VHH binders against FAS1 domain-containing protein YDR262W. Designs and how they scored, part 30

Target 1, 246 residues: FAS1 domain-containing protein YDR262W, of Saccharomyces cerevisiae (q12331)
Amino acid sequence: KNVVNLITFKDSNGKLHKRLAPEEIPPRLHNSQVNSYPLGYKGMRDFSRPAVNLDDILGTQQRKQQEFLAELSPLSLESKLSLVNEVQIFASYVRNDVETYNKVSDPNEDLIIIAPTNRAVSQLTLKPWQFPNNIDKLESDGATEKELDTAIQENISKFVRSHIVVYNDDKNSYKKVSPGCTLLQSIDFTESKKSDSETGGDILLKKEGEVYYVASSRDEKFHAVESIENGSNGVILMVDFTLVGP
Below, E stands for the ipSAE of ESMFold2; O stands for the ipSAE of OpenDDE; V2 stands for 0.75 times the mean of E and O plus 0.25 times the DockQ between their complexes.

## First folded at step 22 (VHH; framework vhh_8k46_1)

Design v6 (from i1 with E57K Y107W; at its last look DockQ between E and O 0.20; V2 from the best seeds 0.00; counts 0 for: pae E 8.0 > 2, placed apart)
Fold by ESMFold2, look of step 22:
Structure v6 (fold): chain B 246 residues (1-246), chain A 121 residues (1-121)
Amino acid sequence: as target 1 above (246 residues)
Amino acid sequence: AVQLQASGGGFVQPGGSLRLSCAASGRIFSRYAMGWFRQAPGKEREFVSAISSSGGKTYYADSVKGRFTISRDNSKNTVYLQMNSLRAEDTATYYCAKDDYASDSYWFDYWGQGTQVTVSS
C-alpha cells in the first residue's frame, strides 16, 4: 500500500501526529500592504556603509576575512531569499509581513537573516500564523474578522521578525560577549523593548573553528549554520531549527 | 469550536463512483488545510487526501492517486472527495479532519462520526 506520508512529529507525551507543511498562509483583507511611493523606488546603496562582516560582529581574528568579503553579491537579500529553495517556506512568511519585506529589499538596510529550512518550519507543532495568539480560541470567543486578521498578522510578524537582525543601525543591536560569541537583537526583540537602552538580546551567534552556530538566548542550544548566502544588503544564515515555536 | 460532518457514503459496485462531503462550521474554515482519512475494520487509520487552505495544493496517498480528487468550496465551508474507479480495498469509514495541533490529543480525534463506503460485487 503506497500512501503519501504527511510530516510526522511527537508531542511531549510521545504521541505521534501528522500535519501538512506550514507554508499555507491564509488570505487576509486587513492592512498588510505597504504604503509605498510608485515607480520602482529602491535607491542606490550608500557606498560609505561597510558590508556585513560576521567576523567583526563576533570579534574574531581575521584569518580569512579578505576572501570572505570577496564573496559579497550585488543581489539583494530579497532576491537571494526568493531563489534559495531550502528556505521557501520562511521566505513566504517574510513576504506576508510587509514592513519586514520592505527592509529585506531595501539597499539602505543591513540585515542578518537567520533563515530556518523548510524542514525546520515543517516540524513545528503549529503553523507560524497560529501562534502565539490562539486563532481558534479567538474565533470561539467571538472575535471580529478584523480582530482575527490582526492576530494572524501579529503571529506572522513575530515569527518573521524573531529571525531577522538589523545589523548597521543607530541603536545597539548587538553586544560582543567574547571573541567568537555575540548576543544579537532580533527586530522582534527591539520592538518589544521598554527602552532603547536595553542591552540584552534574544539570539546568540558563535564561531568555533570555521563553523558558525546560532542559538536562542532562552535555551542556549547551539545549531550549526548550514550555509551562508551573501547579499548586497546583508547575509542569510541557514539553520535547521526555528528561534521561536509554539 | 469547529464541527465537522462527513456524508455521502454508501454501497457501490467495483468501478463505481461516490462523492463525499465534509461540512464545517465556523468563520475560519478557509484558514485551515483539510484532509480525508479512512479506517477499515481491524486496521489503523490511514491518510487518503489533503488540500491546502486556499485550495492551491492537493495531496494524495499513492493508493488513490489518479482515482480520487479532493476539492473545497470555502464559500460553503465544505470539502469534497470525488472517488472514481472504486475498488474493494477502498471499503472503509471515511473521516474528514482539519489541520489543528492546538491540543496534545486533538489532531485526529476531531473527525466526527465519519461516513461508510462499501465497495462490493
Scores: ipSAE 0.012, ipTM 0.429, lowest interface PAE 8.0, mean pLDDT 76
Fold by OpenDDE, look of step 22:
Structure v6 (fold): chain B 246 residues (1-246), chain A 121 residues (1-121)
Amino acid sequence: as target 1 above (246 residues)
Amino acid sequence: AVQLQASGGGFVQPGGSLRLSCAASGRIFSRYAMGWFRQAPGKEREFVSAISSSGGKTYYADSVKGRFTISRDNSKNTVYLQMNSLRAEDTATYYCAKDDYASDSYWFDYWGQGTQVTVSS
C-alpha cells in the first residue's frame, strides 16, 4: 500500500509549504480537450534519432558525456520530471497542459525543458495560473466560470510552453549569437511568431567552462543551470528562476 | 483571499464517527486539490488526507487509512472527511488545506481555521 509522503519546503522568505511527494499523476483533461489529444502516449523511440545534445546546440564539441547519459536513460522527459522533486510545481503544470504533456511523453520528440524550481515558482508575486490573463479582474468583471477556466488554462499553457523548446536540427530559427551561446525558441514563442518572421527567440543558452547558463532574451540575465537530467526524448535543465513572470 | 471554513468537529467516544466539512470561497473550486491536516498539542502538523481536483485520486496517511474517507462536492465548493473508528490518538485540531497552483500540485499554502476533534471515553 502506497505510503503517502509529505514534503515540507521552506522558501526564501521562510514560509513553510507542505506538499505530497511526487507520484504518478495522470494529466488533467478538460472537457474541451477530450477530443483533441489522446491520453497515454505509448511508444518506442526511433533509435536512429540522435539524442539531444546541448554541446552540439552550442557548438562546444564536448559530445561524449551527454551522449552517454542520454543513451542510458530509457525514460521520457515526462517520466523524468515526475522524479525531480525540486520541479514538481512545474511538472504539475505540464500535466495540466495536455498538448505539452503528450509532447514530453512522446519518445520521438526532441525537447529542451527549462524547468524552474519550486522555489523559483513560489517566489513569483502571482501564481502561474494568475497571469498574463488577470483572473481577479475577470472575476470582478463578472466573467463566467467557463471564461475563468479558459483564462486559467491559457495562463498555465503559456507558462509551461514558455519553458520548453522543441529542438529541430533542421530549424533555421535557432541562432548562434556568440561562441557557446545560442538563441532558442520556446513553444510559446513559436506559436506566437508570425509566419514571415525568420529570426528571433526568447531563450538564451550559454556554456562557460563546464557550467550551462539560461536567460530570457528579454533581460539577458543569465542563471546557472543547477542540474541536468537526460531523457529519451530530450533534456531537463533545472534553474532557480522563471523565464516569464507577472 | 481564499477562505476555508471547516466544521464538524466535536467530542466522540472511541470507535465513534465524525464528518468534517470544509467550504472554500472563490471561483473554479474544481481546479484545486484539497487536503486535511491535523495537529495535536505539542506535535507538528501532520498530513491526514488529500483529494485531487476532480476527486479521482485520494491519498491517506497510514495512520488513518481504512478508517477515514476524503471526498468532495465541486458544486458546493466543499471537501469532506468522513472519520470512522476514531481513536484517542486521532484527537487533534483538524485543518483544511487548498492547493495553491490549480494544477494538482498538492502544494498547500492556504489553510482554514481549525476544527477540534476530541476522542475520549
Scores: ipSAE 0.750, ipTM 0.902, lowest interface PAE 0.6, mean pLDDT 86
ESMFold2 (binder alone), look of step 22: mean pLDDT 79; pTM 0.795

